Miniprotein binders against b1l550. Designs and how they scored, part 248

Target 1, 279 residues: b1l550
Amino acid sequence: MRLPEELLERARDIHSEAPSHRIKLDRVGSFGLKVPVEFKGFLLLAEADVWVSLPEGRRGVDLSRQVEAIYELSNPPKDPFSLCREAAISLLEKLNYADSSGVSIRFDAPLQDGESLKYYGVEISSIASDEIINKIRVEILGMTACPCTAELIRAYKSSEIAATHTQRSLGILEVSTKAEHPDPDKLASIIERAMSSPLRTYTKRPDEGGLVIRSLSNARLAEDVVREMIHLFLEEFGHLPEDTHILAAVRSMESVHMHDIYAERSFSLDEIRKEISSH
Below, E stands for the ipSAE of ESMFold2; O stands for the ipSAE of OpenDDE; V2 stands for 0.75 times the mean of E and O plus 0.25 times the DockQ between their complexes.

## First folded at step 19 (miniprotein)

Design yb5 (at its last look DockQ between E and O 0.87; V2 from the best seeds 0.81)
Fold by ESMFold2, look of step 19:
Structure yb5 (fold): chain B 279 residues (1-279), chain A 89 residues (1-89)
Amino acid sequence: as target 1 above (279 residues)
Amino acid sequence: SEFTVEAEINGVRIRIEAEVDGKEIRITVTIEKDGRRIRFMYVITDPEKLAKYLEEIERIIKMFGVDPEEVKRLIEEVRRLIEEILERL
């Protein structure tokens, strides 16, 4: 049932009133929206959050206009990065009482894996005010092989055993920048290349054996995975603005322990360049 | 090399600054309407993406309720200037 539109003349506009307590709010929005996006030819159903700031003199946000802003832009489905940046600006234009807006979009990104597919996690956001800050977080699983155990086993029976414990490790790159969102496939590639080996959807036994042997030749501590991610990131994305902020991290589900290990480093491009140049 | 194009369309002021250094293209867009200023940028290292980002910029400018024909002319001028610089490289 649609109510008569003339009721708008009789009803109070609750949202435009002053609140009883004049307190600014940082984020008022609609969270958990489902929006269609197109990524590398795939039509995906992504999860999105949208919000704006609310000044102290305004009681409420026009929530239907927030939802309108992102859904208008998502039909027809398009690239989630363009959608994110455009929706953040659209929110600020449509809700002109706000001094900032934000959009987050989350999806699983398909990635070619031989004749098959695998996936990795992507979360992006755009925060708009007088400038736009774009953030992307990529998470992908890989394999790590312990170099300390490998060396001990080599020394024990140096010509007969090439072995160490291997485990899945979750690699994380998170980038905040004034430039457009970095390509998530390149971020995922950086993480995988920093590991001892990528994970595969499947392999035939001869290929699986070769993969394992190669991972033993590329054994790395969790700490060194993080360092390699940073090195590779600088090679690929060193051109981004100097105030770009990065977090590089790995959580290793160590196969010989009851617990995980975790390593991380956060930095700006300006900061890390000065650190590296000093050595 | 670098250039700036400016326009005022339907009361909205638009400034597009471009810097081309080798194959790297930096585009900064500033849109001002009713006292509010919004500034955003792109750092394009893959020239194949230039058209995509210029189309995005065009869509964003049109959100401000301006004449789409004038926006199209502005974006084509920016594309022309960038492509001329890139062709000399």
Scores: ipSAE 0.769, ipTM 0.926, lowest interface PAE 1.0, mean pLDDT 89
Fold by OpenDDE base, look of step 19:
Structure yb5 (fold): chain B 279 residues (1-279), chain A 89 residues (1-89)
Amino acid sequence: as target 1 above (279 residues)
Amino acid sequence: SEFTVEAEINGVRIRIEAEVDGKEIRITVTIEKDGRRIRFMYVITDPEKLAKYLEEIERIIKMFGVDPEEVKRLIEEVRRLIEEILERL
């Protein structure tokens, strides 16, 4: 049932009223929207959050306009990066009382693994005000082999390739930049290359054996993984603006413990370059 | 700055600036309307990215209610200037 539009003449505009308490809000919006996106030839259903700031003199946000803004841009489906940037700008234009806006889009990105698929998690965000900041977070699972146990077993058995415990590890790269969003496949590749070995969705016995041998031959601490991620990131993305902020992290689901090992470094490109040059 | 293109269309001021950093071109777009400013940037590394981002910039400018044909002309001028830079790199 739709109410008669003529009722709008009789009803107060609650959203435009002065609030009981004049306080600015940083984010007001709709969270958990489902929007179609096109990514690498796949049509995906992504989760999206949209928001704007609310000035102290306005009681509420026009939420319907926020929802309309992103769905107008998502039909036909497009790449999630352009959708994110365009929607953030559209929100500011459509909701002129807001001084800032934001969009976040989340999905599992397909990654080719031989004849099968694996995936990584991605969250794409754009925050708009006087300037636009683009943020991307990539998470992908890999495998690590412990070098400490390997060294103990090597010393004990005098083996060229020492056995050690292996585990799944989650690698994380989060990048915030004034440039466009970095390529998520490249970020995922950096994380995988920083670990002892990648994971495989499907393996035959010879392939599985090779994967494990590779991991054992490339044993790494969680700390090693983070440092390698940073090194590889600088090689691939050193061209980004110097004020670009990066979080590199790993969570190792240690197979010999009930708990996880976590390591991280937060830095700007300018900061890390100065650090490396000082050595 | 390698170049700056400026236009005023229906009260909307648009500035597109290109800077060369090594083999990359940084494009900064500034849009001003009704006392508000929005600035955003792209890094162009190849012709495919150039085409994609120019199309996006065109769509974004159109969101501000400007004449589509004037925007198209502006973008084509910017395209030409960037292509000239890319040929020199």
Scores: ipSAE 0.800, ipTM 0.930, lowest interface PAE 0.6, mean pLDDT 92
ESMFold2 (binder alone), look of step 19: mean pLDDT 84; pTM 0.829

Design yb6 (at its last look DockQ between E and O 0.97; V2 from the best seeds 0.82)
Fold by OpenDDE base, look of step 19:
Structure yb6 (fold): chain B 279 residues (1-279), chain A 89 residues (1-89)
Amino acid sequence: as target 1 above (279 residues)
Amino acid sequence: SEYTVEAEINGVRIRIEVEVDGKEIRITVTIEKDGRRIRFMYVITDPEKLAKYLEEIERIIKMFGVDPEEVKRLIEEVRRLIEEILERL
């Protein structure tokens, strides 16, 4: 049922009224929208959040306009990074009372693994005001082998390749920049290369054996993984603006303990360059 | 080398700044309308991405109610400028 449009002449515009308390809100919007995106030849259904700031003198946000803004840009489906940036800007233009806007888009990104697929998690965001800041978070699982146990077993058995415990580890790279969103496949590759070995969706027995041997031959602490991620990131993305902020982290699901090991470093490109140059 | 293209179309001021350092192209876009300013940036290391981002900039400028043909001309001017710079390197 659609109500007559003539009722708009009689009804108060609740959203434009003065609030009972004159307080600015930082974010008001719709969370958990589903939007189609095109990524690497795949059509994906992504989850999206859209929001704007609300000035102290306005009671509410025109939520319908927010939803319209992102869906207008989502048809036909497009690259999620361009969608994110364009939608953030569109929100500010359409909702002229807002001084800031934001869009977040989340999906599982397909990654080719031989004849099968694996995936990584991606969340992209754009926050628009006088300037636009783009944020990307990539999460991918890998495998780590413990070098401490390996060293003990090597000493005990005098083996060239020592056995050790292995576990799944979640690697995380989060980048906030004034530039466009960094390539998520490159970020995922950095994380995988920083670990003892990647994970595989499907392996034959010889491939599985090779994967484990590689992991044992490249045993790394959680701390080693984070430092390697940072090193590889600087090599690939050192061209980004100096004020670009990075979080590099790993969560190791330790197979000998009931708890996880976590390590992280937060830094700007300027900060980390100064740190490295001081050594 | 730094280059700036500026246009004012129907009260919308558009500035596109292009900085080229070796193989790196930095494009900074500033749009001013009704006393509001929006600034955004691209850092392009792969020339194949240039076309994609110029198309995006074109779409973004159009959202501000600027004449599509004038926007197209502006973007083409920027494209030619960048191509000329890249040919000299």
Scores: ipSAE 0.809, ipTM 0.932, lowest interface PAE 0.6, mean pLDDT 92
Fold by ESMFold2, look of step 19:
Structure yb6 (fold): chain B 279 residues (1-279), chain A 89 residues (1-89)
Amino acid sequence: as target 1 above (279 residues)
Amino acid sequence: SEYTVEAEINGVRIRIEVEVDGKEIRITVTIEKDGRRIRFMYVITDPEKLAKYLEEIERIIKMFGVDPEEVKRLIEEVRRLIEEILERL
């Protein structure tokens, strides 16, 4: 049942009133929205958060207009990156009392894996004010092989092929930039190439053996995985604005330990270039 | 090589700055309405993506309640300019 529209003319507009405590709020919004997106031919169900800033003189946010902003743009389903950037601007235009707006969208991205699929995690955001800042975080699992144990075993057996403990490791790239969001598949590829070997949805024994041998031939410390991620990132994305900020990290679920190993580095493009050029 | 296309549509001022540096195209869009200014950019290294991003820019400008045919003409002018520059490379 729908109430009569004429009530809007008599009812108080609670949201536009001044609050009893005049305090600016940074983020007021609707979180956990289910939004359909189209990614590389797949129709996916993404989770979205939307928000705006609220000035000290305004009591509330028009929450239905926030939801409207993203759902109007998501029908029909489209590219989540365009949706994210467009929704952030739409929020700021629709809620003109706000100084800033934000949108985040999370989904599992499909990735071809032989004749099957695997998935990796993607979270994007766009924050709009007088400028727009776009952020993307990609998380993907790979395999790492410990070079320390490999070298010890090689010395013991005098073999050219090292044996060592292998484990799943979670690689993370997070990029914050004024340019459009980087392609998540390229970020995922950088992470996988920095690992000792990729993980597969399934393998037969010959393929499984080859994967393990590959990982042993490319044994890396977690620290060196992070360094390799940075190297590969600079090759692929050196064109981004100089104030682009990156976080590169690895969490290694060490098979022989009760605890995880973690390594990370944060940097801007101009910072890392100066660091590299000083050597 | 730097180029600027400007328009005013229904009281909304739009400036699209295009910088071409060999293999990359930088597009910076500034929209001003009622004293508020918003600025965003693209750094395009794959010319095949140009049409997609120009369509996104067109959709964004239309959000400001302006004549969609005027916006379409503005975007077409920008597209033609960029394509002429790319033909010389």
Scores: ipSAE 0.733, ipTM 0.913, lowest interface PAE 1.2, mean pLDDT 89
ESMFold2 (binder alone), look of step 19: mean pLDDT 83; pTM 0.807

Design yb7 (at its last look DockQ between E and O 0.97; V2 from the best seeds 0.83)
Fold by ESMFold2, look of step 19:
Formats: C-alpha cells, sequence, structure tokens
Structure yb7 (fold): chain B 279 residues (1-279), chain A 89 residues (1-89)
C-alpha cells in the first residue's frame, strides 16, 4: 500500500539533518544497478555504480534522486560513454551539497570475429568535481609465444624447426584522462596487435594453423608485449592531455609453468615522453 | 588558432574555449551556476565525431536550466567558427 503523500509535509527530512558525528564521506551511493546501454547497435546489459561525496554537516544522501539521474539518462538506451560522463555531471548538478560525484559502468563489449562475435571486458568511470576525470579499463585475451624456448629449439642439432610453447595472455590497458574516454575498440586493437597472435571464438584447422604460425613468427616476452602496447598507445593517443595516466599490463598464463608471468608499467604521457627522448 | 564563446543565461555562465591545431580540436567547457563551477574537455582528432560531442555538450548545458533554443544557437556558433578555421587549414 502506498502511504499518503501528505505525510511528507509533517515528516522530518532525515537526510538534510546534521549527523551526530560530523565526518565527511567520500563515496555514498548505489552500487550494482542494472542499466541497458547501446554499443555499436547492440543492446547490452551493463552494471553501474553511482555515488556522491557527503559533507560532514549532512546526515544522508538522497539516494533515490541519484538513482533517478542515471535511469532518466538511460531511457532510451544509449552509448555507455556518453551516459557515464553525462550522469556524473547530472549527479553533481542535482545534489548541490556534494563536492564530487562518480559513475562507473561495466559491460562486455562485442567485437567482430569473422562471422561470429567475441567479447572483451570494459569498465569506464567518470568522476566530477570542478573538473571531470574519465577512466577506461580494457581487458582482452590474446596469444603469446615464448622466444626463449623457440631459440633453444632452433639451436637443437642446428635445426630450423620453429616451435615453442604458446599460451593465453590477458592484456590490460587502463587510461585516466581529462579528455573523453578513448575508444575501447582501439584499446583492444592495441592489446591484440602487441601480442603474438589474436585469439578466435573458433577456427577451422587451416585458420588455426595460420594463427599458430603467426605467433611463432612474432614470439614475444610478456615484457615485450607491455613495451609494444605502450608504443602503439602513444601512436594512437599521444594527443591526450600530458597528465593522462596509463597502466599497461600483461598476465601470461604460461603453459609450461605452474604460475603466471606478470609485467606492468604505469606512466603519465609527460613522464614517458621524457623517458623516450633521453634515448 | 583559437577562440572563446561566452554566454550568461538565467544565472548560468557558460564558457567554451576551442583550440584548433591541424586536425586536432580541443574543446574546454566551463559551466558556472550558483557558485559552483564544472570544467570538462574533449580532444577530437576525428572530425566525424565533432557533431556527436557538440550534441553531448548541448545536452549537458541543458541540465543546468538553459533554454534549449539558446543552447542550440550557442553550439551552432561554435560549430560555424570551427568550420571556418578548418576550411582555412
Amino acid sequence: as target 1 above (279 residues)
Amino acid sequence: SEFTVEAEINGVRIRIEVEVDGKEIRITVTIEKDGRRIRFMYVITDPEKLAKYLEEIERIIKMFGVPPEEVKRLIEEVRRLIEEILERL
């Protein structure tokens, strides 16, 4: 049963009161919301988090208003990147007591893979205060081939046999910038091109053989993959603001080891350019 | 080449700063209402995306209570100035 609307006139506005303990909170919000988004003509189910800061003098956040903000913007379903940026600004405008707001959106992005689809992970966020910081994280699997084992096999009896162990490797690019979110497909492409070969949803034997031969011809250490990701990123996104921060990483699930190999580099654009120019 | 477009409508101050360098277009938007200021930017390297980001800026400015027709004219002025600069380059 719905309660009478008149009660709102007599009830205390609990949220606007001062708390008994005056402590500022950094993030107060609703997490795990189901939000429809439209990406490249696909209707996808995304998971979203929304929050605002809460000043020390305010007891609570109007949680229904912040949920309304993202749902109003998501009907009809639209591009998740625009939704993320617009929702963060909308929260800050609607909840004038907050000094910052944030939105994150997570989904599996479809990527054409021959006559089929494959998917890669995307998480975006926008944090609004007197400025907007946009972050995107892309994760995609590829194939790596070990150059050390390849060289040992080549040297075996002066053989020209091209062989080595191959394995799945997870590539990660995370970008934090004042500019709009980078295109996730371009980030995924950078990761795949840095690896020895892409992975496919399925292949027939001739195509499978081609992928393996490609990987053998392009054997790379996890460290080399990270370095190549950085090189390719700078070619594609060197135009972003100089204080843009990037994390490039690879986790290789080495087929001949009991453990994974991990390589990582974080940097700002101004930092990496100085490093490269010193050589 | 660069320009700035400013407006104040119903107590909302809007500043759009544009820098065009070759094919790179940097747009910085500052909106001030009720003592609060918010600033955001775009770095556009593909001219085909310019219209989409200008539409996003239009939607954001409308959130602050600026009448739609005034927002549309402001954005059209920005678009025309960008096109004039790009035509010369």
Scores: ipSAE 0.759, ipTM 0.923, lowest interface PAE 1.1, mean pLDDT 89
Fold by OpenDDE base, look of step 19:
Structure yb7 (fold): chain B 279 residues (1-279), chain A 89 residues (1-89)
Amino acid sequence: as target 1 above (279 residues)
Amino acid sequence: SEFTVEAEINGVRIRIEVEVDGKEIRITVTIEKDGRRIRFMYVITDPEKLAKYLEEIERIIKMFGVPPEEVKRLIEEVRRLIEEILERL
């Protein structure tokens, strides 16, 4: 049932009224929307959040207009990065009382693994005001082998390739930039290359053996992984603006402990370049 | 090499600043309407992505009520100027 449109003439516009308390809100919007996106030839159903700021003199936001803004841009489905940037801008244009807007889109990105698929987690956002800031977070699992245990076993057995404990580790790269969102596949590749080895969805026994031997040959601390991620990131993305902010992190799900090991570094490109040049 | 293309159409002021350093293309777009300014940027290292981002800029400018024909002309001018620079390198 749809109510008669003539009721709008008699009803108060609640959203445009003055609030009881004149306080600006930073974010008001719809969270947990499902939007179709096209990514590397896949049609994916992504989760999306959309929001705008609310000035102190306005009681509420026009939520329906926010939802319309992102769905208009989602049909036909498009690349989620373009969708994110365009939707953030569209929100500011459509909701002219807002001084800022934001869009966040989350999905699992497919990654080819031989004849099968693996995946990495992606969360992209765009925040628009006088300027637009784009943010991307990529998370992918890899394998680490412990160099400390390997050294002990090497000393004990005098083995060329020492046995050690291995575990799954979650690598994280988060990038905030005034440029467009960095390529997520490149970010995922940086994380995998920083690990002792990648994970495989499907392996035959010879391939599995090779994967483990590779891990043992590239034993790395969580700290080593983070430093390697930063190094590889600078090689690939050193062209980004100097004020670009990066978080590089790893969470190692240690197989010999009940707890995880975590390491991170937060930095800007300008900051890290100065640090490296000082050595 | 650098250039700037500017247009004012129906009260919408558009500024597109382009810097080309070798194969790197930096595009900064500024749109001003009704006292508001929005600025966004692309840093293109893969020439194959240039067309994609120019199309995105075209869509964004259209959101501000600029006529499609005017936007198309503006973007084609930017494209032409970039191509001329790239051909000289």
Scores: ipSAE 0.822, ipTM 0.938, lowest interface PAE 0.6, mean pLDDT 93
ESMFold2 (binder alone), look of step 19: mean pLDDT 85; pTM 0.843

Design yb8 (at its last look DockQ between E and O 0.92; V2 from the best seeds 0.82)
Fold by ESMFold2, look of step 19:
Structure yb8 (fold): chain B 279 residues (1-279), chain A 89 residues (1-89)
Amino acid sequence: as target 1 above (279 residues)
Amino acid sequence: SEFTVEAEINGVRIRIEVEVDGKEIRITVTIEKDGRRIRFMYVITDPEKLAKYLEEIERIIKMFGVDPEEVKRLIEEARRLIEEILERL
């Protein structure tokens, strides 16, 4: 049912009133929207959040304008990174009482895996004020092989045994920068290359054997996976602004333990360069 | 090598600052309307993406309620100057 438009003349504009308690709010918006996006030829249904800041003197946000803004930009479906950046700026301009806006978009990114597909998790955001900050988080599973157990087995009387425990590990790269969002496939590649071996959707026996040999040849501590992610990131993305902030992490679902192992490092580009040159 | 293109369109001031250093193209866009300034940037290492990002910049500037044909001319001027610099390399 559609109500008569003439009621607008009699109704109070609740959102434009002053609140009883004049307190600024950092994020007021609509969360969990479903938005169509196009990623590398795939049409995906992504989850999005949109918000703006609310000054102390304004009671509410025009939430319908927020939702309208992102849906107008998402039709027809387009690249989620462009959508994210454009929507954040659009929100800030359309809701001119806000001093900042934000958009986040989450989806599973398809990735070619031989003759099949696999996927990795992507979450992006753009936060607009007098400058724009773009963030991307990539999560992908890989395989790790424990070097400590491998060495103990090698040292056992029959030193010809090449064995250790292997497990799935979740690698994480999160980047916050003033430049456009980094390519998620490159971030996913960095994570997979830092691990002992990638995971495959399926393998035939000769390929499975090669995968296992690769993992044993690249046995790595969780700590060294994180260090390798940082090294590879710097090679690929060292051109980004010096105040770019990175989080590199791995959560290893250890096959021989009841618990997970976690390793993490956060840094800015200028901080890590000084650290590397100082040993 | 670096340059700046500027325009004022319908009371909105637009500045596009470009620095080209080898294969790297840095574009900083500043838009001022009604006393508010918004600044954003791109660091393009793949020249095939230049057209995509210039189109995005054009769409963003148009959000500010300005004459779309003047925006199009501003973007084309920036594109021409970038291509001229890249041809010298």
Scores: ipSAE 0.763, ipTM 0.924, lowest interface PAE 1.1, mean pLDDT 89
Fold by OpenDDE base, look of step 19:
Structure yb8 (fold): chain B 279 residues (1-279), chain A 89 residues (1-89)
Amino acid sequence: as target 1 above (279 residues)
Amino acid sequence: SEFTVEAEINGVRIRIEVEVDGKEIRITVTIEKDGRRIRFMYVITDPEKLAKYLEEIERIIKMFGVDPEEVKRLIEEARRLIEEILERL
């Protein structure tokens, strides 16, 4: 049932009224929208959040306009990066009372693994005000082998390749920049290369054996993984603006403990370059 | 800056600033309308991405109610100048 539009002449515009308390809000919007995106030849259903700021003198946000803004841009489906940036800007233009806007888009990104697929988690965000800041978070699972146990077993057995415990580890790269969103496949590759070995969706016995041997031959602490991620990131993305902010992290689901090991470093490109140059 | 392209169309001021650092091209777009400013940037290391980002910039500028043909002319001017730079690199 649709109410008669004539009622709009009689009804108060609740959203435009003065609030009982004149307080600015940072984010008001719709969370958990589903939007289609095109990514690497796949049509994916992504989750999206859209929001704007609300000035102290306005009671509410026009939420329908926010939803319209992102769906107009998502038909036909496009890449999620352009969708994110364009939608953030569109929100500011359509909701002129807002001084800032934001869009976040989340999905599992397909990654080719031989004849099968694996995946990584991705969250793409754009925050618009006087300037636009783009943020991307990539999460991918890999495998780590413990070098400490390997060294103990090497000393005990005098083996060239020592046995050790292995576990799944979650690597995380989060990048915030004034440039466009960094390539998520490159970020995922950096994380995988920083670990002892990648994970495989499908393995034959010889391939599985080779994967484990590789991991044992490249044993790394969680701390080693984070430092390697940072090193590889600087090699690939050193061209980004100096004020670009990075979070590099790993969560190792240790197979010999009930708990996880976590390591992280937060930095700007300027800060980390100064740190490295000081050595 | 290597160069700047500017236009004022129906009260919307558009600035496209291009900077070159080695093989990297930085494009900074500034749009000013009704006393509001929005600025965003691209860093191009692969020439194949240039067309994609110029198309995006064109779509973004059109959101501000600017005449599509004038926007197209502005983008084509920027494209030409960037391509001339890329040929020299």
Scores: ipSAE 0.804, ipTM 0.929, lowest interface PAE 0.6, mean pLDDT 92
ESMFold2 (binder alone), look of step 19: mean pLDDT 84; pTM 0.821

Design yb9 (at its last look DockQ between E and O 0.88; V2 from the best seeds 0.81)
Fold by ESMFold2, look of step 19:
Structure yb9 (fold): chain B 279 residues (1-279), chain A 89 residues (1-89)
Amino acid sequence: as target 1 above (279 residues)
Amino acid sequence: SEFTVEAEINGVRIRIEAEVDGKEIRITVTIEKDGRRIRFMYVITDPEKLAKYLEEIERIIKMFGVDPEEVKRLIEEIRRLIEEILERL
């Protein structure tokens, strides 16, 4: 049932009142929304968060307007990156008392894998104020093969064993920029190419053998994977604004240890170029 | 090569700055309404995506409650100017 609309004239507008404690809030919003998006012809159900800042003189946020804003833009379903950027600006325009707004969208991105599909994780955000900052985080699993153990086994005089330990490693690229969100497939490709070998949804035995042999020929330390990610990133995305910030990281679930290995480097484009040019 | 187009539609000021260098297209949009200024940018390296991002810019400007036909004409002029520069390559 619907209450009589004329009650709106009798009820106080609680949200527009001043609060008893005049304290600014940085993020007030609706979190865990399910929104439809279209990505490379796939209709996906993504998870989204929306928020705005709340000035000290305003008691509450019009939360229904926040939710309405993103759902209006998601109909019909569209590119999640456009949705993210547009929703952040829409929130500022609709809720003009706010100094800033934010939107985050999370989904698993499908990726062609021969006759099948695999996936990688994507989380994007757009933070709007007088400027818009767009952030994307891509996570994808690959295989790494240890070069140290490979060298010890190679040096072993017996020709019966050519091996090293291999493991799944999680590669991470996170980019924060004033430009539009980078293409997630290109970020995922950079991570996979930096690894010893990609993972496959399935393989037949001869193909599986070839994949393992390839990984041995591309044995890499976690540190080298991070360095290669940075090198490949600069080749593909060096055009982004100089103050673009990047985090490149690998978390390797080392098969011979009870613990993980982690390597990371964060930098701005300006910073890394100066570092490289000094050598 | 670069250009700037400024417009005022229904009290909303819009400034679009474009720089074209080879295949790289850099677009900066500034929208000012009621004392609030919002600036955002695109760095397009695939010219096939130009139309997509110009349509996004059009949708964003329309959010400010302005005449959609004037916004459409502004975006078409920006596209024409960029395409003219690209043809000189």
Scores: ipSAE 0.788, ipTM 0.930, lowest interface PAE 1.0, mean pLDDT 90
Fold by OpenDDE base, look of step 19:
Structure yb9 (fold): chain B 279 residues (1-279), chain A 89 residues (1-89)
Amino acid sequence: as target 1 above (279 residues)
Amino acid sequence: SEFTVEAEINGVRIRIEAEVDGKEIRITVTIEKDGRRIRFMYVITDPEKLAKYLEEIERIIKMFGVDPEEVKRLIEEIRRLIEEILERL
């Protein structure tokens, strides 16, 4: 049932009224929307959040208009990066009382693994005001082998390749930049290369053996992984604006402990370049 | 700056600036309408990216109610200018 449109003439516009308390809100919007996106030849159903700021003199936001803005741009499905940037801008244009807007899009990105698929988690965001800032967060699982235990076993057995405990580790790269969103596949590759070895969805026994031997040969602390991620990031993405902000992190799900090991570094490109040049 | 193109169409002021940084071109777009300004940037490294981002810029400018044919002409001018830069790099 649809109510008669003539009721709009008699009803108060609640959203445009003055609030009881004149306080600006930073974000008001719809969270957990499902939007179709096209990514690397896949049609994916992504989760999306859309929001705008609310001035102190306005009671509420026009939520329906926010939802319309992203769905108009989602048909036909397009790449999630363009969708994110375009939707953030569209929100500011359509909701002219807002001084800022934002869009976040989340999905599992497919990654080819031989004849099968693996994946990484991705969150794409754009925040628009006088300027647009683009943010991307990539998370992918890898394998780490402990160098400390390996050294103990080497000393004990005098083995060329020492046994050690291995675990799954989650690598994280988060990039905030005034440029367009960095390539997520490249970010995922940096994380995997920083680990002792990648994970595989499907392995035959010889391949599995090779994967483990590779891990043992590249034993790394969580700290080593983060430093390697930063190094590889600078090689690939050193061309980004100097004010680009990066978070590099790893969460190691240690197989010998009940808890995880976590390491991170937050930095700007300008900051890290100065740090490296000082050595 | 390698170039700056400015246009005013139906009260919307558009500025597109290109700067060369090594082998990359930074494109900064500024749109001003009704006292509001929005600025965003792309880094162009190859012709495929150029085509993609020019199409996006065209779509974005159209959101501000600018005449589609005038936007198209502007984008083609920008394309030509950037391609000339890419040929030199």
Scores: ipSAE 0.795, ipTM 0.928, lowest interface PAE 0.6, mean pLDDT 92
ESMFold2 (binder alone), look of step 19: mean pLDDT 85; pTM 0.836

